# Ledger of designs, part 33: VHH binders against SET domain-containing protein 9 (SETD9)

Target 1, 299 residues: SET domain-containing protein 9 (SETD9), of Homo sapiens (Human) (q8ne22)
Amino acid sequence: MPGRLLRGLWQRWRRYKYRFVPWIALNLSHNPRTLRYVPEESKDKVISDEDVLGTLLKVFQALFLNDFNKQSEILSMLPESVKSKYQDLLAVEHQGVKLLENRHQQQSTFKPEEILYKTLGFSVAQATSSLISAGKGVFVTKGLVPKGAVVSMYPGTVYQKYEPIFFQSIGNPFIFRCLDGVLIDGNDKGISKVVYRSCNGRDRLGPLKMSDSTWLTSEIHNPLAVGQYVNNCSNDRAANVCYQEFDVPAVFPIELKQYLPNIAYSYDKQSPLRCVVLVALRDINQGEELFSNYYTIVS
Below, E stands for the ipSAE of ESMFold2; O stands for the ipSAE of OpenDDE; V2 stands for 0.75 times the mean of E and O plus 0.25 times the DockQ between their complexes.

## First folded at step 23 (VHH; framework vhh_6fv0_2)

Design fa (from m4 with D57S; at its last look DockQ between E and O 0.85; V2 from the best seeds 0.78)
Fold by OpenDDE, look of step 23:
Structure fa (fold): chain B 299 residues (1-299), chain A 119 residues (1-119)
Amino acid sequence: as target 1 above (299 residues)
Amino acid sequence: QVQLQESGGGLVQPGGSLRLSCAASGFRFSYYSMNWVRQAPEKGLEWVSAITSEGGSTYYKDSVKGRFTVSRDNAKNTLYLQMNSLKPEDAAQYYCAKYTYDSEPFDYRGQGTQVTVSS
């Protein structure tokens, strides 16, 4: 009789791909209704990888253009064709603004959140959660988030399933587990922070940063890089976003990598960089807090 | 302990060539992107060139493009900078440098090697 129970538990364990390992043990009993059921692994994606990439590139490009004056060293490292592209884009942007505003607007650098709003029609930011004792949450600060929109990125160091993450995992509620066993450490403190920064330094090419480390600070350059603070849904607060895995293509603008809030723990270039984005499951209004399903069951 | 030791500097005439070497020890050299930086008298530290860990991609400051070539031998834990068509403006102390973290400036650099360009 005890063997069947253990087998059942093991089978359940195998079926339960808990995205947040530390919370699983404690909360499995409390909210069975907060489980996301995915019939097939292939159906876990709410939007296409192309759409994810398109959105990210759009946002990152907008950020890059906004900070264009600070990008002179990076630009000097890029091919002339790429430089020209950005110059053209800036020219168009200035023409559009001149048409709208006769005013001598000094190239005022906008805040990243404002760039997000201008680019996607909405903005998100971290704030105190509406949930008691949850700490931080993520809110729609401006605009309307349409269903299917990328609303955030889960930042952090990316570990392959075979890479050691033992010390980083101790007491770390920000470990995200992908379906294939890849782990993302989204902790912005302690050893996790040090590891992320170390990896970033490892890969840095002079002025060219290969990842965004600003999510570790109060001055965030990528406003999407707040996904680690999205809280779990409850019976009273249904999930309005979901996690979606995304592999960064091998061909990615190098000048835009500085906005990627993820870095690989290993230097192994054989595997694509894994990112996790949060995608809206419905329209989300201004002022709403984002809630996700921490637990996904793949049948 | 991380150690970087630059060599190969010297006095050259304008238009001359030098090859700098950097011997690296105390860390897994093949895992790190590496950089060359230089500091001219009364000037700040300036980035010159970078190379990826595997040596597959190289980057250069505009002023040295076409003249300088960065390379590496991971088996020998050595970084190189071939400098051709040297100009007086290239005169500086040259350093091999890596980042430990994503901080500015470079966290680790050697003692440097002096490059002098004079007629």
Scores: ipSAE 0.879, ipTM 0.958, lowest interface PAE 0.5, mean pLDDT 88
Fold by ESMFold2, look of step 23:
Structure fa (fold): chain B 299 residues (1-299), chain A 119 residues (1-119)
Amino acid sequence: as target 1 above (299 residues)
Amino acid sequence: QVQLQESGGGLVQPGGSLRLSCAASGFRFSYYSMNWVRQAPEKGLEWVSAITSEGGSTYYKDSVKGRFTVSRDNAKNTLYLQMNSLKPEDAAQYYCAKYTYDSEPFDYRGQGTQVTVSS
């Protein structure tokens, strides 16, 4: 019975390797213009790490404020200066909402997608791909995405080089390989889901989550965390986003870590948490599907 | 089989001190962040304190900051809570706890140890 299960999983892997495996570039027969070639490792980033950080902080702060009534226990863990910052921000927001709405609501929470739109000027979401055989894709559902904008994040468990990836790599088209060999397992099902949830629970500090696991559910809290469903470009579908690696800095606000859709597999975390964002290569109009190059070649 | 056993509770006067211990077995204690939670009569569970797996960072509910100190000894598989300057509102059943999955508030705790603060 072991042989049949492993062979079935291996056949699934072969079925998906061409389309969904970011690291099988040498096995892909395609036009060179679908490859993103980066001649030096220092040139693989389209925008600065500071710009990525600034965007994530802006979005995550807006998500935190939108859900503030449910953050009371987290607030009790924070320094008074941080609590005061959020109280001040809410006072300004509450005053503006009161002036414009004329109603009180028992739930003042917007949908996360609307928060994304209000914060960045666009929204993205999963939907059936314009490529019939591709299944899911990611679309700009509202607004205009400017060139250089962070439009999505690649979620999943982060494995350092040489860490075990059993078993869940079999038949798994959602493995993203970073340039230095770090792997991100973005599969939201099966063993991959269980591993992510276990790591998230392992690191949880009371009410404070060290990562977001809602990308595994139907009610995601970080609407950027859909990058595993961005399809590969082709000769007939040019890439309009690229992947950019980002290490979470030590100064990252602890109360906002609950929105990071990544968590380290190793309990002994000596390296910064690796995240991957998707960055717009051009202006992207409402209704367009996102397409990426699944790999970067660095010479 | 995860086992957590709390001890060190008792009766003290306001302003007194107690030191709680939690003996852990049946899991890799050093892998997990650990928590103290408490429950007063007719109240829900309240998170009190947490400590990272390596012991490098500690976190406290506002009402206990400066009075309580969480620590751990990974060689002894033991979690501690030093409680100083105890107040009547600290009276509760105290539990050590861990989380396993993101959808569970926490899924393992001991039987608890009672802390009573009165005249």
Scores: ipSAE 0.623, ipTM 0.852, lowest interface PAE 1.3, mean pLDDT 80
ESMFold2 (binder alone), look of step 23: mean pLDDT 81; pTM 0.828

Design fb (from fa with S30R; at its last fold request DockQ between E and O 0.79; V2 from the best seeds 0.80)
Fold by OpenDDE, fold request of step 24:
Structure fb (fold): chain B 299 residues (1-299), chain A 119 residues (1-119)
Amino acid sequence: as target 1 above (299 residues)
Amino acid sequence: QVQLQESGGGLVQPGGSLRLSCAASGFRFRYYSMNWVRQAPEKGLEWVSAITSEGGSTYYKDSVKGRFTVSRDNAKNTLYLQMNSLKPEDAAQYYCAKYTYDSEPFDYRGQGTQVTVSS
């Protein structure tokens, strides 16, 4: 009986160690490839904030248009100019499809992954990791990911460095630490899930959802919101993506916030919402698993 | 326990005005976005207006835009809805509402206050 428990614990540990920051830190010397070297002059960003924003807006807009028939209440809350914009976009999209497919206008809603593929030329999804005992991983399912592309988002509750996260952090392999000490709890279970949903409810404005909570479910609306399952690189598996912090600008379209997989633990208007995206370090082929470098060394 | 208490409803003529109030207690009111919803006879619950926790942003249903104004006093834990140019179609039970979780529509609302618009 004790042997089975120990084996279970060991198996859990083997899975957990790949995400356990202290373990990673202790093993950095043995895994030099886990370190990202960034020149001092380069603001630890592989791509510009504008490019990140552009990509997110493009994807979220496409998702919004795909589900346009479900957005009627939200649309009613928006200025006429914004409504008109989306109508125009929809019209263009339909014209393009008509040109390509003489097929019947059944407003077929595509799956979010399909929308991602159509929008960015690639798709990503969760699957069993190629790493033994790592559990879940993230793979390129279709297309080619170009270097510099946003390939995923790290979902979760965002905590400022001064905010208490002690209880949530215990045994939680899904805590992401930003350079400035901001923490993101990407755990989709237990207390973390409850906290996220509570915060989301707190900020909800009628039909306007201020964050995406679907990443907590099996039916995700934002296909990018899988970044918490990206495994760390190893000596045998070089990193092909990196983490990049992104502050959501105040001018971010409110109707698209429903796709943001992050919510602030505390509401502070003065602080932008922190997101973390994963950016491709190279071209990544279809079928490849994403591996991140966790630590950035400024040289 | 979360409590929301609406008041200020009444009978008005078309074109008239009412100011609704909602007294909130039992939760950190100042941190929550708040909503006004209404239910007319034989109709479902309808969202009317929302306001952010600090009152910096307000949102309205198209049918009430330009006529209704939502506001709040966090020091008093009170939500307001100024309703001007009332129409017969505005007649409903009005509720102050908040979300506890994102999946549950309006987990908490008060008993409501009746607004009647008649000539």
Scores: ipSAE 0.881, ipTM 0.957, lowest interface PAE 0.5, mean pLDDT 88
Fold by ESMFold2, look of step 23:
Structure fb (fold): chain B 299 residues (1-299), chain A 119 residues (1-119)
Amino acid sequence: as target 1 above (299 residues)
Amino acid sequence: QVQLQESGGGLVQPGGSLRLSCAASGFRFRYYSMNWVRQAPEKGLEWVSAITSEGGSTYYKDSVKGRFTVSRDNAKNTLYLQMNSLKPEDAAQYYCAKYTYDSEPFDYRGQGTQVTVSS
């Protein structure tokens, strides 16, 4: 019994060390060791913000249309021009579905991972990491990821620079640090989960959800929202994705906000919502695990 | 403890107007988007309108657009619904509501206020 417990604790420690970033140093001004460092030669943006936005809109629109029969109350809140846009898009998808029915294929609501594959040409999912005792990881399950593709999103509550992060940062390996000091808490358990759900409820406008909370559950509606389980690179595993920060534009379609896996901690929204995507650094083959570069650097 | 107290309902003729109020206490009212919901006899809850925490954006169900106006006064912790051109189908018990979590049910705890429209 003691040996099994100690072995389990050692495995938790090994998983933790791949993600651990000491929170205490984030509260010290003028401490360069606590800042994420990106050398000038390592470009901050691998692809344009326009390309990131275009990809997210394409995926989110596909997810929305896949679940369109359950979006009626949301549609009733939208301007007629937006409603007509979705009727046009649905007409194209409906014709494709009827073609499949005429070929005796099953007609069902597709799973979100299938929508991702149909939209981007690849799919990703969580599975046990190929690293010994690292816990979960994220894998390309279907298709080929081309260099420069958006493959995942880092979910979680977004804290502006100088906003307090509790209490929930203690022992929390899922804290992502942006270059400007913005933090994203990607932990899907404990007080981090409660905080995210509370902020999401705070901002909810009737049937309009201002963010996706399903990444906190066993049934994820946005299949990109698994980035908190992407392990850091190591001596044995070179990075094949990088983080790219993206501020959501003010004109982002309100009906698609339900798929953004981020919510601002502050009720006083004076800054754009920060999201973080993971972008492929090279072609990534089916079956490969994703590894990112996230580390503490003296800047 | 969250408390919501609705008032301003009553009996009006079709085409008439009413102004509903909701006094809020026990939470940081200015932090929350707020909602009006209604329930007619033998019907489920129906969302009517919403307003962002700072009051900058308002949203309405199609059937009330142009007739109803939601507003708030964060200094008084009060939510309002101005209802004009009332129709018999608007008759219902009206509640103000918020979400505590991203759960499906509204968090509404007030007694509500009855709106009756005599045809």
Scores: ipSAE 0.727, ipTM 0.894, lowest interface PAE 0.9, mean pLDDT 81
ESMFold2 (binder alone), look of step 23: mean pLDDT 81; pTM 0.830
OpenDDE, look of step 23: ipSAE 0.877; ipTM 0.958
ESMFold2, fold request of step 24: ipSAE 0.716, 0.704, 0.195; ipTM 0.888, 0.884, 0.633
ESMFold2 (binder alone), fold request of step 24: mean pLDDT 81, 81, 81; pTM 0.826, 0.833, 0.824
OpenDDE, fold request of step 24: ipSAE 0.873, 0.880; ipTM 0.956, 0.958

Design fc (from o3 with T52N; at its last look DockQ between E and O 0.29; V2 from the best seeds 0.65)
Fold by ESMFold2, look of step 23:
Structure fc (fold): chain B 299 residues (1-299), chain A 119 residues (1-119)
Amino acid sequence: as target 1 above (299 residues)
Amino acid sequence: QVQLQESGGGLVQPGGSLRLSCAASGFRFSYYSMNWVRQAPEKGLEWVSAINSEGGSTYYKDSVKGRFTVSRDNAKNTLYLQMNSLKPEDAAQYYCAKYTYDSDRFDYRGQGTQVTVSS
C-alpha cells in the first residue's frame, strides 16, 4: 500500500517538475536527493523496526563469525556469556561447513559479499550507473531481492537538527535529510571523510570500534554500506527501494557496532544513533540497478 | 595541543594497590572515550582498560578484570585507574591514551607513570 501511494505522488511531482519547476532555484532550495513522501495516515516504514534490527543483527553476526580470527582482542573484552555464545556458534558453523563441504584443503574465510549472499540470499555492489552522467550506482550482483528485504545502508556522519555541517554541505549530493531534520553526510571523500574518521576515533574503546570506517576504503567490511551511491528514481527508472529510518536501540550488541556505518557528530549524545536502511519495494532481479524514492519535501 | 599527564605510580608489593591519575588538557576531554595502556620493558603496548565519554561503560582486558577499575571525572578533566591485587605481570609504564583516527595505534598518549611490583 505505501508503494502505490509513493508511486502516484512521485508521478505527480515528476509531471510538475517538467512544467512548473525553475531548475536552479529548486535545486538550490529543494534538492531532489532530499525529498521523501510520507502518507498522511502512516509513516514511511515498509517493515517493522524489529525486522530491520533482526536483519542487521543476522548479517553483522555472520560478518563477525567470518572474521573471527581477527576478533580475539574484542572477545577478551566481552562478558563470558557473550564469549560462550560465539564459541558455540563457531562450533556449530564449523560442523555445518564440514557436513556440507567435503573438501580437505578448503579455506573457510569468505569475502563480505559472499557472507551477505549466504545470509540474505543476494548481494549488492557499486558499479557504473545505467544513467548517463550519474557516475556510480548500486546493483544486485547475485541472487534475488524479495520485496521488503533490507538491501543496503546509507553510511555517514549523523548530524542532529541544527548542528553545524561543513564545510561541504553546499553542493554535496551525499547529504541525506531525515524527516525530523537529522542529516547524514555520506560523502566518502574530502572533509566529510576526515570528520567521520575523527568521530570514529573519538568513540573508540581500545580494540572495540563503535562504528564501521571501512565504507571509506576500497575494502568494505559491511557490504550493505553502499547506499550513498543509490541513485534517485526518474521518468525512465522507477524506484525499487525506499529509505527507512531506524534508531539503534540501547541494547544493541557492543561487539557488532563495528559494522554500523554511521556515527554521531554530536558530543552530547542524548538521542539514539540514527541509521537509514534501504528496503525493497518489490522483488528485484539479479543485474538490476537500485533506484530510490528520495525527494525533497515540497512546501 | 593535546596533553596527557599521568601520575600515581610507584613501587608496591604483590597484592598491593595503586591509584593512577591522568590530567588531560588541550581537547574537550568529556567528548572522548579514554583508555589505559601499558608497556613492560622491551614489550609492545598492551591495552588495559577503556571508558566511554560519559563514564557509563567500562571495559577491561581479561587479565585485569575484577582487580582494576577505570573511572573519570569530566569536571576535572581527569582519568583514573584503581589497581588492586597487583601482580608482578602488571609491572609496566602506564599511559592514558585516546584514539583520534581509526588505526592500529593510539594517536595520543602521555609520558606515563611507572608501576613496579617487587617482593
Scores: ipSAE 0.691, ipTM 0.882, lowest interface PAE 1.0, mean pLDDT 80
Fold by OpenDDE, look of step 23:
Structure fc (fold): chain B 299 residues (1-299), chain A 119 residues (1-119)
Amino acid sequence: as target 1 above (299 residues)
Amino acid sequence: QVQLQESGGGLVQPGGSLRLSCAASGFRFSYYSMNWVRQAPEKGLEWVSAINSEGGSTYYKDSVKGRFTVSRDNAKNTLYLQMNSLKPEDAAQYYCAKYTYDSDRFDYRGQGTQVTVSS
């Protein structure tokens, strides 16, 4: 009897590319209407990889500049050309602020959310979900999110298809499955947290952090790294964001890697780092909670 | 207690080679990224190279790229720096440095080993 259930689950697994593995088996029966249909794998992308990259670089650069005084060790490792670039950017920013604000505002470090708002015109943050029993949700805290905007990143340890994730997956609602079978463990607790930290430590190059681990803490440096808390849409609450896979290019500013909220489980230089971003499906107003489709069927 | 002991320094002619070693003890060496830093006379501490915990990833200062190679033997708790094509500007006291994650500083370094490059 248990074999038939497993076979049925396996067959369903083959047919349906479900983004969240453990929850799917139990909840598929309850809300078939929340399925996102994607006719072709290629059409799953709402925005171009270039646009994703551009957005991430813009945000990460802004964060870096905001924390520039804390980056002295990293800066010491960077080429002079890169240092000069950031100095120039800072100079421009200070000139712009001087022009706008006659006020000698002390180089006050802004909160990451504020940087996000300044950079993208909106901010997002975790808060108690409007859904009963959902726990945390993600809200637009300030500004208007335009359609097509990257609004969040799904943080976590990235596992290839062949890599074991059995123990990490037990009772873990934060396992995200990519279309190609890559898994991202976005759990910020327990063994998942330990694994992420371990990998983070593994990949570290002295002062150079090769990933963001702050999403595991209360003091996040990358305000986008909250995507694991985006709740599933319902009949009453339509999805206003979608998941989109993104591979980090081989050429990525090393000083900005500290803001990438993903890390590979295995150290493989040959494989690009997989990230998942959340993209707005429509304009989203201030105060709205983000909702995504947990289930995507690729026909 | 964290201990780092550098060795292998010496006098070489321009274009010569040296291999520095750093013996580490008092911590789980294989869990930490390690670094080489140097200090020339009347100059500040300068970062030279970093290696990740497993030795699979390395990073170098531009001025030493292609000439220096950092490696590690975790079984021996030893960090290495192969220095080839040495230049006068490479002359410095070289230190093995452990980066402390909590302080975000090079808090631990050895006594260093002197590298002199002279014709």
Scores: ipSAE 0.839, ipTM 0.936, lowest interface PAE 0.5, mean pLDDT 87
ESMFold2 (binder alone), look of step 23: mean pLDDT 81; pTM 0.827

Design fd (from o3 with R105Y Y108S; at its last read DockQ between E and O 0.85; V2 from the best seeds 0.81)
Fold by ESMFold2, fold request of step 24:
Structure fd (fold): chain B 299 residues (1-299), chain A 119 residues (1-119)
Amino acid sequence: as target 1 above (299 residues)
Amino acid sequence: QVQLQESGGGLVQPGGSLRLSCAASGFRFSYYSMNWVRQAPEKGLEWVSAITSEGGSTYYKDSVKGRFTVSRDNAKNTLYLQMNSLKPEDAAQYYCAKYTYDSDYFDSRGQGTQVTVSS
């Protein structure tokens, strides 16, 4: 009969079932009933890497333009051709707002979630989950998500298969395991938060931020970066999104990297930065909660 | 403890050149992107240039592009700034710096080295 300590560990396992089975270093034994497999059809990519890239560039460029008045230091670092491109895009789309005018704006005209809606035709946000005891979930708050749309990103520090994630992994329900063994630590608290902020600072080039750290705060700048709160499907709630891995290409615009909610743990960067997006498996209506299938419980 | 020691400043005429050095210790220098920042009297810190941890990419404030060159030698734990065609507005205390965490300001910098451009 389980004691008080064993009862506490059992309750933590039950809570994990609604999100995903994280990597845990508490013991060496495997229990076949606690390890689930990902269905074969869920291992394939739903959309191309080119479609993922195109969507991220479209959203990140819209976020950059919305905050253009606050990008002056970054703009000063860009080639003139790139700087002129953004100035031309802003003039065509909105007219009247210029960074050279003395009409200073302390914040964006629109909130990031509104920019997401204007760009993709839908918006998502965290709210209390419709699942009992699941805590937070992610909902479509406005618009319609079409099948195949990128609807969210899984934030966090990215660890290659051979890299140490020892203390961060203990009791951590937000570790996502990619198919090739790459891990993403989506925990926005404790040691995980400190590690992400340290890696983000390590790579920072003055005003150029190489990743987004605002997903760790209450005021996120990339509204897609809520994927760590998407709950797993259950018997009563079929999956409507899946996880899809994406490696950031070398040509990714440097001024848009500030919106990538991932950063590599390793300083030597021998591999491309891994990101994970969530992709709609069907049309998802306004008001629906997102539920994911598993990619990482079979290893 | 992070230690950064700048050197190579001095007095120069407009159009002259200086080469600044920054000796780093107390941390794994080759892991970090590094920055040069400067502070003129009664002004805040101004970012000048940056270089990636492996030295492959360099970045500059518009006002110094084409005149300044940042470089690093990871075997010597040293950051450099070659400053050519110096102008009076370049006169400042120059610091090498890094971020320890993501923040709105540099949280690690040296004591600085003074660059003075004669009038």
Scores: ipSAE 0.711, ipTM 0.885, lowest interface PAE 1.0, mean pLDDT 81
Fold by OpenDDE, fold request of step 24:
Structure fd (fold): chain B 299 residues (1-299), chain A 119 residues (1-119)
Amino acid sequence: as target 1 above (299 residues)
Amino acid sequence: QVQLQESGGGLVQPGGSLRLSCAASGFRFSYYSMNWVRQAPEKGLEWVSAITSEGGSTYYKDSVKGRFTVSRDNAKNTLYLQMNSLKPEDAAQYYCAKYTYDSDYFDSRGQGTQVTVSS
């Protein structure tokens, strides 16, 4: 009986170690490929904030349009100019489809992954990792990911450096630490889940959801919101993606916030919402698993 | 325990005005976005207005835009709804409401206050 328990614990540890920051830190010396070196002048960004924003807006708009019929209440809250914008976009899409498919295909709602593929030319999804005992990983399911593309988002509750996260951090392999000390709890279970949902409720404005909570479920609305399952690179598996921090600008469309997989723990809205995206370091082929550099060293 | 207490409802003629108040207690009122919802007879719960925690942004249902104004006093833990140019279709039980979680339902609302619009 004790042997089975120990084996179980060992197996759990083997899975957990790939996400356990202290273990990673201690083993960095043994895994030089886990470190990303960036020049100080590059500010550790592979792509510009504008490009990140552009990509997110493109994807989120596509998702919004795909579910347009479900967005009637939200639309009613928006200025006429914004409503018109979406109407125009829909009209263009319909014209494009009519030109391509003479078939009156009923506006069939596509799956979020399909929308991602149509929008960016690739799709990603979680699956069993190719790493033994790593558990879940993220794969390119369709298409080719070009270098510099946003391939995922790290979902979760965002904590400022001064905010207490002690209880949530215990045994939590899904804590992401930003360069400035901001933490993101990407755990979709237990207290973390409750906290995230509570914060969402706190900020909700009627029909307007101020963040995406679907990443906590099996029915994900934002297909990018799987970044917490991206495994770290190893000596055998070079990193093909990196983490990049992104602050959501104040001008971010409110109707699209429903797709942001992050929520601030703090009620203080004076600070921009921190997101972390994963950016491709190279072209990534269909079927490849995503592997990240965990630490960036600024030299 | 979260408590929301609505008041200020009454009978008004079409074109009249009412000011609803909601006294909040049992939670950190200033941290929460707040909502007004209403339920007319034989109709479901309908969202009317929302206001951010700091009061910096307000949102309205199209049917009440330009007529209703939501505001809040965080120091007094009070939410307000100024209703002008009332119409018969505005007649309903009005509730102050907040979300506890990301559910599609308001988890917390008061007993409501009745608004009647009749000539």
Scores: ipSAE 0.884, ipTM 0.958, lowest interface PAE 0.5, mean pLDDT 88
ESMFold2, look of step 23: ipSAE 0.707; ipTM 0.883
ESMFold2 (binder alone), look of step 23: mean pLDDT 81; pTM 0.820
OpenDDE, look of step 23: ipSAE 0.876; ipTM 0.958
ESMFold2, fold request of step 24: ipSAE 0.605, 0.710; ipTM 0.848, 0.884
ESMFold2 (binder alone), fold request of step 24: mean pLDDT 81, 81, 81; pTM 0.820, 0.822, 0.822
OpenDDE, fold request of step 24: ipSAE 0.875, 0.882; ipTM 0.957, 0.957
ESMFold2, last read: ipSAE 0.704, 0.691, 0.677; ipTM 0.884, 0.883, 0.876
ESMFold2 (binder alone), last read: mean pLDDT 81, 81, 81; pTM 0.819, 0.823, 0.822
OpenDDE, last read: ipSAE 0.882, 0.881, 0.884; ipTM 0.958, 0.957, 0.959

